# Designs tried in a protein design chat: VH-VL binders against Uncharacterized protein y4jR. Part 8

Target 1, 151 residues: Uncharacterized protein y4jR, of Sinorhizobium fredii (p55518)
Amino acid sequence: MKTLIVEDNPKKRASLVEYYSSEFPSDDLEVTSALISGLRVARDTKPEFIILDMTLPNYSPDENKGSRIELMPFAGREFVMRVNRMSIKTKVIIVSMFETFGVAPRLITLNSLDAELRDRYPNVFVEAVHYSQAQADWKTAIKNARLSLDR
Key: E = the ipSAE of ESMFold2; O = the ipSAE of OpenDDE; V2 = 0.75 times the mean of E and O plus 0.25 times the DockQ between their complexes.

## First folded at step 1 (VH-VL)

Design z01 (framework fv_zigakibart; at its last look DockQ between E and O 0.04; V2 from the best seeds 0.00; counts 0 for: pae E 12.5 > 2, placed apart)
Fold by OpenDDE, look of step 2:
Structure z01 (fold): chain C 151 residues (1-151), chain A 121 residues (1-121), chain B 107 residues (1-107)
Amino acid sequence: as target 1 above (151 residues)
Amino acid sequence: QVQLVQSGAEVKKPGASVKVSCKASGYTFTSYYMHWVRQAPGQGLEWMGYINPSGGSTKYNEKFKGKATMTSDTSASTAYMELSSLRSDDTAVYYCARDLYYDSSGSFDYWGQGTTVTVSS
Amino acid sequence: DIVMTQSPSTLSASVGDRVTITCKASQSISTWVAWYQQKPGKAPKLLISKASSLESGVPSRFSGSGSGTEFTLTISSLQPDDFATYFCQQYNSYPLTFGQGTKLEIK
């Protein structure tokens, strides 16, 4: 199975890659670190499973596109929206280190984003889960999501 | 069904200006960048630049700065490209082309039918 | 600017032939290469992105390969509908640039 990980945090990225590769060593795994590069890879390779961060830079530092790098708090939401328009058979799980997004008084919770994306993009979006180095909930979520694709 | 429909052929004299339109349909106009590419007779393709219909930000090929001006009207789902100070070597077919991504992509999945601009004295 | 040198400029072939078009970049562009097919009086049609990813609806006889500076488009068995001009394009960096094209004509 073709799988894409989109994660800009090096430590978190390493953890995701290590875990996923250990659980599913036969999967074809590709890794990106920015929103646009992730979308490009998604379109071009049409991965069946995508592990996605919510907050991502628009571009990676290694990209030479002449564009300004900007951190996008809701990059994951935009990613799901755009992937949904691509008409590719894929499932996306969001794994985020943050519980809330934005600034007061208009804070948005990860749970609210989860509910929104489930409602708007049921064919693509699986769930959003919290990532913590101290907890293994994200591992279980990823594993269950991946295994569900074999059914 | 995604469609890009461009305005008709233009014949202009040197020094004149021309504005080509590209009407988009079948998708959310503001969600995709629109690129412009030209092709001189019997020649290859040249990327001219793009516009982000959401906000109107543009990026131009340096070769066409001062020559081409890209705009858009979201209410009409239409992109425009104006060429100024036309010369004979501006004679070409001009295409609008959709890009699904921001300016980081640059692969074009849908194209207009092209607009022929002929510059002759 | 990144220069895309495409070869050959013209290629004569027969139906059923295997044909290969090459594109060389002046610097490394990873796999950010697209291939287009253009017929007379028509806009280009996207065939392949990311050097080897076949677009939806494109026949499987088309394939792309390469990374870094050298890329190829291959038609395994030429069909009558395939006679056209083909272009490579890099989108690794701006400005976007195209090869000069390869006209594939019937022998």
Scores: ipSAE 0.006, ipTM 0.606, lowest interface PAE 10.0, mean pLDDT 91
Fold by ESMFold2-Fast, scan of step 1:
Structure z01 (fold): chain C 151 residues (1-151), chain A 121 residues (1-121), chain B 107 residues (1-107)
Amino acid sequence: as target 1 above (151 residues)
Amino acid sequence: QVQLVQSGAEVKKPGASVKVSCKASGYTFTSYYMHWVRQAPGQGLEWMGYINPSGGSTKYNEKFKGKATMTSDTSASTAYMELSSLRSDDTAVYYCARDLYYDSSGSFDYWGQGTTVTVSS
Amino acid sequence: DIVMTQSPSTLSASVGDRVTITCKASQSISTWVAWYQQKPGKAPKLLISKASSLESGVPSRFSGSGSGTEFTLTISSLQPDDFATYFCQQYNSYPLTFGQGTKLEIK
């Protein structure tokens, strides 16, 4: 299977890669760190499974030369919408360090975003899960989502 | 531009408590963990803990458990660190610092100017 | 806890010199090391993360290297503005820990 990880945080990315590679060693894994590069890889390689962060920069440090990187809190939502419009056969799971998004008084919860994405994009979106280094919940979620793509 | 502005210097008696504030501006407050680091006079840096302003979860260095309490006010974009049962060896400059990437990086791109806390009898 | 040990504790140098500061971890920390510069009375400033990644706005004369247990910060041509105390920090595991600092002073 072709799997794509889109994650800008180097330490979280390393943890995701280590876990995924050990659990599914036969899969072809591609890793990117920004919204735009992730969308290009998705379009060009058509991965069957995508593990995505909700908060991402538009461009990686290499692409955003000389400027400090600004994170977009809802980049993952944008990613899911655009991947859905590509009409490719893929399933997306969001693994986020954040439980709330936006600026007070207009905060949106991860649970609310999960419900929205399931409703709007049921053919591509699986779920959004909270990432915690102390918990194994995100590993279980990734494993269950990936195994559901098998027979 | 990103700024972290801390409350002013404090002088306290042993046994008292102190609460230091750190007001953030120029970025989305809930998108970055806030860490607290102290530096005793002439000494190195000591990590105290962090708070995730999104949800309020915390992690403390073991030596500060039960001693420091970290909170945040999302509406005010302000993080707080309260230190209780002050001793003379709590005399230090206390810094708030923004995680370079969210919590999991553990390195700090922006620092507050520091708050000097002096504990004297 | 991971102990970070810097050497030397104090370094005297002249403008234009190449200076090197070493940081050793008590156990392997991969590349999860940051370097900070601190001037008297001011907060630390991030110079390098992930052992060798230069922070935006930091002069190119600063560089970092290393992996595992031994890390190095190098200033290729020392400038007057570089006289300060330098700290390494590991962020491989909690609790986060810093080296004791290296004071770079005028010879």
Scores: ipSAE 0.005, ipTM 0.587, lowest interface PAE 11.4, mean pLDDT 86
Fold by ESMFold2, look of step 2:
Structure z01 (fold): chain C 151 residues (1-151), chain A 121 residues (1-121), chain B 107 residues (1-107)
Amino acid sequence: as target 1 above (151 residues)
Amino acid sequence: QVQLVQSGAEVKKPGASVKVSCKASGYTFTSYYMHWVRQAPGQGLEWMGYINPSGGSTKYNEKFKGKATMTSDTSASTAYMELSSLRSDDTAVYYCARDLYYDSSGSFDYWGQGTTVTVSS
Amino acid sequence: DIVMTQSPSTLSASVGDRVTITCKASQSISTWVAWYQQKPGKAPKLLISKASSLESGVPSRFSGSGSGTEFTLTISSLQPDDFATYFCQQYNSYPLTFGQGTKLEIK
């Protein structure tokens, strides 16, 4: 299976890659670190599974041409919307270090974003889960989502 | 347990080349950008550029384009910087430095011990 | 290139003193400033990132502040181990640039 990881945080990215490669060593795994590069890879290679961060830079450091990289807290929502428009057969799981997003008074939770994305993009979006190194819940969510595609 | 171990001091004549190595351990080498910073004797720090070990992309400070070439060997967890056409003003300590975290990207949490390159006739 | 100007270039102080080192940026850089300590013959050591975030294992007598164009490193009660050279660094834009350094020496 062809799987894409879109993750900007180096430590989290390494953890995701190590876990996924250990559990699914035969899968073809590609890794990107920004919204735009992730969308280009999704369009061009049509991965069957996507593991995605909610907060991402628009462009990688190389693409910013000397400007500061700025994280977009809702990049994952944008990604899912745009992948849905691509009409490719794929499933997306969001794995986020953050449980709240935005600025006061407009803070929203990961759970409410999960509910929104399930409602709006049921054909491609699976779920959003919280990442921490101390917990295995994100590992279980990734494994269950990936195994469901073997049917 | 993160360590960056650099190759030893070099004494070179003008016109020669030198290749400095930086062996990484204790972390996933391909998950972090590696930067190079120089410090001439009695002077401050000067950023030279970086390499992303994942895919090999580089960015150079314009001052060092044509002087420095940065590469990496992911199977050996090692970054390299080659300096060509050495001149006396290339005499400096050269550090490799690991990018800290994405939200603090561009700051450096671990540094190699430095490699002294001396260019003299 | 963004120029980082440190002041003072040298600072003489005694153990127990409160010392302040300032960096000015040639243009606004938000809070994208790091501070490093360097002892002779050693690599720099990261003290503070994002202008005010103290790195793990750094003594709490170190603090940083500022945003925009002016940034400050403060040592609230100078200890013998703190005599070193200090550098600020901007990471708002490439090329990354450092201040020229402040040598903190014992009076």
Scores: ipSAE 0.005, ipTM 0.547, lowest interface PAE 12.5, mean pLDDT 87
ESMFold2 (binder alone), look of step 2: mean pLDDT 93; pTM 0.954

Design z02 (framework fv_zigakibart)
Fold by ESMFold2-Fast, scan of step 1:
Structure z02 (fold): chain C 151 residues (1-151), chain A 121 residues (1-121), chain B 107 residues (1-107)
Amino acid sequence: as target 1 above (151 residues)
Amino acid sequence: QVQLVQSGAEVKKPGASVKVSCKASGYTFTDYYMHWVRQAPGQGLEWMGYINPNSGGTKYNEKFKGKATMTSDTSASTAYMELSSLRSDDTAVYYCAREYSSGWSDAFDIWGQGTTVTVSS
Amino acid sequence: DIVMTQSPSTLSASVGDRVTITCKASQSISSYVAWYQQKPGKAPKLLISAASSLQSGVPSRFSGSGSGTEFTLTISSLQPDDFATYFCQQSYSTPYTFGQGTKLEIK
């Protein structure tokens, strides 16, 4: 299986890679750190499984070449929408360190984003889960989503 | 109850080495990165590096490369930090601290009580 | 290295006062900021992570705000137990760095 991880936080990315590689060692894993590079890899390689962050920069530090990195709080939502338009056979799970997004009073929760994406993109989107070093919930969610593709 | 317990105070001569221990209890030792932070007398906090107890992988602050060595013993749930070739400016309180991710940033939610290392002539 | 600068270095205040401590990063660090309280002879205690997330068990009078390069720790109504030194810390990139500390003293 081809799996893509799109995650800009170096520590969280390392944890996701370490977990995924140990649990699914036979899978072909590609890792990127930004929205545009992630979309490019998804289009070109058509991964069957995508593990994605909600908040991502448009371009990686290497691509910005000294420009300030701007994080987009809803990049994961944009990613899911664009991947759905590609009509590729893939499933996306969002693993987010944030439980809320945006600025009060226009605050959006991870739960409300999860509900929206499941309703709007049921063929592509699986679920959004909170990432915490203290809990293994995200590992269980990734494992269950990945194993469902083997049915 | 999550706890980090460090070894006791040390007084060393210049040129000696010292190995500080940090014993974890109340959680799965391999699930969290362990950091080391130094505080010189009356001064602020200085990050030294971290170890991933699950892999043994380490990341050092360049300032402490070749000076500090971080290791861990997963069977004992204990992290270690060894300082070599001690000098008077290594006199400080050394803390171990557990890394916790609560969103966008990583923070140190549990700290050891600190180990005072005094280097005197 | 990212330099974290705190203002003020020393702050004198009275019980009941609203106190603010500012932390400035030398470059944008998003929300990768934590705040710690340290009392003499004790290890630091985590108060706030991710710039604004209050640690469990920390009184609600403590709050954090900011993003990018400027961050603030606020104590809405100072209590006797709050006289301590406060540090900000960035975890955006290694080496992780701390502010120089703000000592909060009784006026």
Scores: ipSAE 0.006, ipTM 0.508, lowest interface PAE 14.7, mean pLDDT 85

Design z03 (framework fv_zigakibart)
Fold by ESMFold2-Fast, scan of step 1:
Formats: C-alpha cells, structure tokens, sequence
Structure z03 (fold): chain C 151 residues (1-151), chain A 122 residues (1-122), chain B 107 residues (1-107)
C-alpha cells in the first residue's frame, strides 16, 4: 500500500511517522510538509491512504524564499476537495492539533468540519480526529482507517 | 450541471437598499467561494468581494467596505449581496461568480450567474 | 492594487483572421491570469486560466501565453461567434482586478 503523510509540525510529523512505520512496516510511506507538495505527491503517486493536517502552509520552509510562512487554517479541507476531484482511489483521515479554526465570532470546530467532510466527500474522507500526545485516540483512528482498506 | 441563478432586475430610488440573491445548484455550495462582480453601463468588470459559504467569512474590496454586505444561506444554497445607501453611480449589472481557493491561491471564476440589473434613479 | 492594462481597447478584424490581445500587469503576477469572453447582455465566460490553460469546451483556436507582467490571448482563424469583448484578470492578490476590456468587432 502507498500512504502519504502531509504534516508541517516536525514533532507531530515524527510521531505520526514513527507510529505508522512501526504498525505498517510493509507500506510505502511518503511524507510531505505543505499543501502544494502534498497535492503534487497525491497526483503523481496516487496513494491509497492519506494522513493529513487541517492547518498547513502552501510551501515548506525549504520552498519559501524567505517570506513569512502563512498557515492556512482550512488547508486540509481544500486538500480533501482537490483529491476528490482527482478521481483516485484513496481514503483521507485528518489528524489535527487544533479543535477550533478561524476567528471569533465565526469559529468552526473540528467536529463540525468532520461532519461536513464526511457528508460531502464520503468516498474519500474517513474522519477528523484530535491529536494529543497524552491520548492514543489518534493512533486507534489511523489504525482502524488503514485496516478498513485491507478488509 | 453547475448553475448560478440570480434574482430579477431592480429599480430603486437614491438612498434605498437592494439585496441580490444567487442560488447555486449542481455542486457542493460550501466547497467554493462566491464572488460578486459589478459592471457599470459600458464599463469593465469590478470585483466587490467574496464570501466563503463554509465559514461565513468575507473579504471586501476596500471601495465596497461598509457599502456592500455579503451573506449566505447554506440550507438554501443561496448567496446574497446587499447594497445600502444607493446612489446613481451604483447603477450596474451585478454578477455572482464561483471561484475556487486552492493551495492558498485564488482561482478564476469558472461559472457566473446571469447578472442582476440594478437601476438607481429618481 | 494590481492594475491590468489591455491593448488594444478596440480591434476590428475579419472572419479567418488571427488576432492577438495583450494584457500588462503593474507587477509580477507569475501565471495567475485568466481570460474571459463577454457577449452583449450576457455574463462573462472563462476561456483560459493560469495564463495558458484552455478551459474544457473552449475551441482550440483560443490560446494564451505569457508570464510575469505581459500576457497575450490569441484567436487563430476568427469565427463569427468570436466577436465579443475580452477581459483579462489577475488572481495573484486581492483585490482581484480586471483589464478594461478589448472589444473585438467585425471589419
């Protein structure tokens, strides 16, 4: 199986990679840290499973020519929509450190984003879960989503 | 098939307000930004702003800040643009247009409403 | 604001002609340029995105080129349905801005 991780936080990315590699050592794992590189890899390699952050920069620090890195709070939503249009056989799970997005008074919750993405992209989107170093819920969610692809 | 259907022509007196609607169908309404563009008689196209129906968030061209108000009704898949304190120079055709937002960049308008003519005269 | 300047403002041509419309941006906008066609009484129609990407359903006689600050729309072998007003648009930065338009009319 080909799996793609799109995650810009080095600590969270390391934890995701360590867990996934240990649990599914036979999978081909590709890792990227930005929206554009993630979409490029998805198009080119057609991964069957994608682990994605909701908040991502357009470009990684290596690709940003000294400009301020702007994080886009809804990049994961855009990613899911773009991947759905590629018509590739893939499943996406979002693993987010944040539980709310946007600015007051119109804050959007991770639960609300989860419900909306599951409703509009049921063939691609699995779920969105909160990342917490103290809890193992995100590990269970990734494992269950990945195993559902094996049946 | 993607369609954007706008409300009918309006004739208003100076000082009045007008609210134009744009009903979307054939796609996921909350998946795209809805932009508003104005075209005065014999003139070019002028971008007014956009609304993100998913969040309700808006961005306005500075020229229309405090003059135009954009809203949306997700249950009805309808976007609205209200123009207040109408003057004769607000006479124009007002278009809604669908624009994607991808990889942190704005995209061009792939579908347009048919336009709503707003005439402001005494 | 990024200013988009089109030339010419009006162009007279005959069916079968090759016509070129130019659009100049006041600053580097990479390839974030679209071209629209507008017929009298109708909404604009997207023809080209990302400077050179032809939209689905648009005839192959339309083509776009350019990057940075100078862009062109070319119509080879002009057809009767092509007499319209053409607008360029930048979408690199807000506010989104359009050229003033080029009216293509029958010679």
Amino acid sequence: as target 1 above (151 residues)
Amino acid sequence: QVQLVQSGAEVKKPGASVKVSCKASGYTFTGYYMHWVRQAPGQGLEWMGYINPYSGGTKYNEKFKGKATMTSDTSASTAYMELSSLRSDDTAVYYCARGDFWSGYYRPFDYWGQGTTVTVSS
Amino acid sequence: DIVMTQSPSTLSASVGDRVTITCKASQDISNYVAWYQQKPGKAPKLLISDASNLETGVPSRFSGSGSGTEFTLTISSLQPDDFATYFCQQYDNLPLTFGQGTKLEIK
Scores: ipSAE 0.000, ipTM 0.513, lowest interface PAE 14.4, mean pLDDT 86

Design z04 (framework fv_zigakibart)
Fold by ESMFold2-Fast, scan of step 1:
Structure z04 (fold): chain C 151 residues (1-151), chain A 123 residues (1-123), chain B 107 residues (1-107)
Amino acid sequence: as target 1 above (151 residues)
Amino acid sequence: QVQLVQSGAEVKKPGASVKVSCKASGYTFTSYAMHWVRQAPGQGLEWMGYINPSSGSTKYNEKFKGKATMTSDTSASTAYMELSSLRSDDTAVYYCARAPEYYYGSGDYMDVWGQGTTVTVSS
Amino acid sequence: DIVMTQSPSTLSASVGDRVTITCKASQSISSWVAWYQQKPGKAPKLLISDASSLESGVPSRFSGSGSGTEFTLTISSLQPDDFATYFCQQYNSYSWTFGQGTKLEIK
């Protein structure tokens, strides 16, 4: 199976990679750290599984034009929408350190985003889960989503 | 409204250097990358590199590394491309072009172009 | 570097014709391709980005399609103003590279 991880935080990325590589050592794992590189890999390689952060920069230092890095709070939502338009056979799970997004008075919760994405993109979106170093809920979510693809 | 205006034509001898300018107006200069592209007479387009005016960071096509130098002056909203050790095969029209980077957008395509600067290298 | 090859190099057509220009990449570039129009003595003008996204102000008779290694630019009903040279450009991998150009001329 081809799997893509899109995650800009080095420590969270290392945790995701370590867990996934240990649990699914035979999968072909590609790792990127920005919205645009993630979308390029998704279109080019058509991964069957994508583990995605909600808040991402447009470009990483490697692909960036040397500009200041600006984080996009709804990049994950944009990613899911674009991947759905690609009509590829893939499943996306969002793993986020944040439980709220945006600016008061128009705050959006992770639970609200999860419900929205499940309703709008049921063919590609699985779920959004909270990432915490202390909890293992995100590991269980990733494992269950991945195993469901084995049929 | 959005416009890139380049400096005038140059005629140089082999071994000389040339510095082409690109004056931006009608937008926030530091919000977009500035690319440089050349076109030899009757030939296609060749990407040389880009500069990010907000950081001063540059990325060069390997072929032009050490030969082209890209700089910018944010107070003047002007980008520059200097080409050193000129050879006759550097004869070309040199273009500056803006690349947008929008929120959630793809970027890296060139949406506004300067009119071009003809550089002729002759003995 | 990724090599972009355009077909045909020269295309003769009449006003009102539907014309297509093809661009092939030496390796997969997903959808990261733009199309430009260049008239004699003028700078290139952006027509299409991301393979199929029409640039603001460009007539709707222009459209782009494709993914992976093969891309097409289509002009549905050729106008006199459309006789020009057309270039594709990939921005999947550094260095950015252009096709050699397709010259569209009157028949």
Scores: ipSAE 0.000, ipTM 0.500, lowest interface PAE 12.8, mean pLDDT 85

Design z05 (framework fv_zigakibart)
Fold by ESMFold2-Fast, scan of step 1:
Structure z05 (fold): chain C 151 residues (1-151), chain A 120 residues (1-120), chain B 107 residues (1-107)
Amino acid sequence: as target 1 above (151 residues)
Amino acid sequence: QVQLVQSGAEVKKPGASVKVSCKASGYTFTNYYMHWVRQAPGQGLEWMGYINPSGGRTKYNEKFKGKATMTSDTSASTAYMELSSLRSDDTAVYYCARDQWLVEGYFDYWGQGTTVTVSS
Amino acid sequence: DIVMTQSPSTLSASVGDRVTITCKASQGISSYVAWYQQKPGKAPKLLISAASTLQSGVPSRFSGSGSGTEFTLTISSLQPDDFATYFCQQLNSYPLTFGQGTKLEIK
């Protein structure tokens, strides 16, 4: 299986890579750190499984050519929408360190984003889960999603 | 060098159709979406839609659905946009533009534009 | 549709001036905005992508900033070649939409 990880936080990315590589050592894993590079890899390689952060920069520091780096709070939602438009055979799981997004009174929860994406993109989107160093829920979610793709 | 070269100016009567071409060179034609954007005299830019030359899939602005038809010829590296049932308010400069990313956003190269005048 | 509103619609300035053009989106678009320059009789030219990323070959006097609903294009020291119409564009959702344009003219 070809799997893509899109994660800009170096420590979280290292944890995701370490877990995935040990659990699924025969998979072809590619890793990117920004929305645009992630979308390009998805287009070019058509990965069957994508592990994605909700908050991402549009470009990595190297790609940005010295410009400002801005984090996009709903980049993961944008990614799912655009991957759905590519009509590739893939499943996406979102793994986020944050359980809320935006500012009061317009706070959006990870649970409400999960419900929205499941409703709008059921053929592509699997679920959104919270990332925590102290708990293994995200590992279980990744493993279950990946195993559901085996035939 | 990347270049988009469009067909020449057209003068049409109301009710006629016009087909504008956009010939691409300097890159792999099928790797980038081609968008069409128009600009009425003295006015802003209006997005019409895109075609993916790989496979020919299209996406139209609802305003142009059933009025514009986008096609491409991969052997000639040329994109086409045909506009039917022309009215005077279709008078505009029509541009083809290359999408920098598959994400359908940034137009990094543009054709020189094709002026279409609709008058009786 | 997301409506992009530019201000001012017309701006008069002198060579050497610092010029700022503002673009407002009718809803949040994160940093999914591009800026284009159009000279009379010519096609638009991409200046800035992703709100702040300067395109290759564009002079460093041009810069972009903003996120969410308010974006700005700044020219730090206006040159004669900069008198043109400037357009912002959102790429957050379909249909893709442009601002009405800001005409920068000599004072």
Scores: ipSAE 0.005, ipTM 0.513, lowest interface PAE 11.4, mean pLDDT 85

Design z06 (framework fv_zigakibart)
Fold by ESMFold2-Fast, scan of step 1:
Structure z06 (fold): chain C 151 residues (1-151), chain A 122 residues (1-122), chain B 107 residues (1-107)
Amino acid sequence: as target 1 above (151 residues)
Amino acid sequence: QVQLVQSGAEVKKPGASVKVSCKASGYTFTSYWMHWVRQAPGQGLEWMGYINPSGGDTKYNEKFKGKATMTSDTSASTAYMELSSLRSDDTAVYYCARSRGYDYIWGSFDYWGQGTTVTVSS
Amino acid sequence: DIVMTQSPSTLSASVGDRVTITCKASQSISSYVAWYQQKPGKAPKLLISDASSLESGVPSRFSGSGSGTEFTLTISSLQPDDFATYFCQQYDSYPYTFGQGTKLEIK
C-alpha cells in the first residue's frame, strides 16, 4: 500500500511516522509538510491512504526562502476537496492538534468539520480525530482506517 | 466563491505607465500565486510573470523584465501589475489569473479576472 | 522557449460531431499541459489540466490525452455552446507558453 503523511509540525510528524512505520512496515510511506507539496505527491503517486493535518502552510519554509510562514486553518478541508476532484482511489483521515479552527465568529469545531467532510466527500474522507501525546486515540483511529482498506 | 476583479479600461499615450489592479476574494489570497497574461487584439495569450503574495517574490518572462513590475497588498487582497514606457504594441487585454501551486506540474490557471483593456495611442 | 503549435488553426464542424484539436510542443513537456476555452470578449476558462484531468463543472464530453510532445483535446459530441477558440498551454518550464489557438466554427 502507498501511504502519504502531510504534517508540518516536526514532533507530531515524527510521532506519526514512527507509529505508522512500526505498525505497517511493508507500506510505502511518503511524507511531506505543506498543502501544495502534499497535493502534488497525491496526484503523482496516487496513495491509497492519506494522513493529513487540518492546519498546514501552503508551502514549506524552503519554498518561502525566509518569508513568513502562514498557516491555513482550513488547509485540510481544501486538501480533501481537491483530492476528491482527482478521482483517485484513496481514503483520507485528518489528525489535528486543534479542536477549533478559524477566527471568531467563523470558528469551526473539529467535530463539525468531521461531520461536514463525511457528508460532502463520503468516498474519500474517513474521519477527523484529535491528536494528543497523552492519549492513543489517534493511533487507534489510524490503525482502524488503514485496516478497513484491507476489506 | 472565488472571484478576481480587475480595474477598468485605460487609454494611455506612448511613453506613459499604467498600473492594473486585481482584487481577489473567496479564498486565502496568500495561498496561491497570481500570474499576469496579456492578449493583443486578434492574437494569442502571452505569459508575463507571477508574484507569490505570501513572500512577494516574483518571476518575469524575460521579454517583460525591466518593463513590468508586479506587486501585491496582502491586507487588501490585491495584486498589481505596472507597465512602464508604453508603446503601441502594448495595446492588449491584461488578465490576472490564479495558479494552483508552486511546482510546475500545478501551473494551470483555474480562475481568471475579467481582463483590463489597455489602449496605447498617440 | 518551448513553442506550442496547434492544429488546425480553424475547424468547421456540426453539432453532434466528434472534434479533435492537436497541440505539439517543440520539446518534451511530460504531461504539463492545460486546455482553455475562450469566447469573444471573455477571459479564458480552464477545461483540462495535467493533460487529461477534467476540471470540476466542465462537461464530460471534453477530454484530453497525450504526453511528451503531442497532446489532444477531444469533444465527443459537439454542442452549440462549444463554438469558441481553444488554447493549449505548457507549464513544464518558464516562460509558460500557449498555442496560437484553434477557432471552432459552425460548418
Scores: ipSAE 0.000, ipTM 0.496, lowest interface PAE 17.1, mean pLDDT 85

Design z07 (framework fv_zigakibart)
Fold by ESMFold2-Fast, scan of step 1:
Structure z07 (fold): chain C 151 residues (1-151), chain A 124 residues (1-124), chain B 107 residues (1-107)
Amino acid sequence: as target 1 above (151 residues)
Amino acid sequence: QVQLVQSGAEVKKPGASVKVSCKASGYTFTDYAMHWVRQAPGQGLEWMGYINPSGGSTKYNEKFKGKATMTSDTSASTAYMELSSLRSDDTAVYYCARELRYSSSWDYYGMDVWGQGTTVTVSS
Amino acid sequence: DIVMTQSPSTLSASVGDRVTITCKASQSISDWVAWYQQKPGKAPKLLISKASSLESGVPSRFSGSGSGTEFTLTISSLQPDDFATYFCQQYNSYPYTFGQGTKLEIK
């Protein structure tokens, strides 16, 4: 299986890569750290599984070439929408360190984003889960999503 | 030219079921959610729910859960709403309306195109 | 459920008047409000989305404003074609809910 990870946080990225590589060693894993590079890799390689962060920069530090880095709190939502428009056979799971997004009074929760994305993109979106080093929920979610593609 | 064309008026007895169709043309059917809204004579608008044609997922107003069933046929670009166990207070004009949900900003665009409405009269 | 309350329920006006209709949400909905115009026997027509975004083909005399819980629809110079019922609608949360409507009639 071809799998893509899009994650800009080095520690979380390392944890995701370590877990995935250990659990699914035969998969072809590609890793990127920004929205635009992630979308490019998705279009070019057409991964069957994508593990995605909700908050991402448009470009990684090396791609940004000294320009200011701006984080987009809803980049994961944008990514899912654009991947859906590509009409490729893929499933996306979002793994986020944040449980709320935006600013009051339009503060959006991870649970509400999960419900919305499941509803809008049922053919590509699986679920959104909270990332915590203290809990194994995200590992279980990734494993279950990936194994469902083998059935 | 974007259009939503609904099936004709229906007269039903209490306890019967009715199925209203909404035929879409002029756009990519799967890019828009299809909402159902009803309006009783002389009253306001009441949202019933929607269906996403791209996957068939539905969201119902709790008031209509178990009473309304929404389906779609992507090959025919047609959405359906079936209402069961009809009562006299189900007498209303039933509308389908599309909502754009695929945009770069992920903005909701409101229900920009509506069907002409289907009058359903429930009488003994 | 989010309750949308419109005021006034009925508004009498003359051609050329500036008309304002208000809509209040029972809780904050940011700017996720739409305004519709409905003429007798016709389907509603979208005028404004996201509180202030004018729909293509809608005359510039219509404008929307507001954020949070209070929203307004303004018609800067009323035309004969504008006598109709107007509805606000929130689409911040499910179920989507409409105001009770404001009937704009000739004085």
Scores: ipSAE 0.000, ipTM 0.509, lowest interface PAE 13.6, mean pLDDT 85

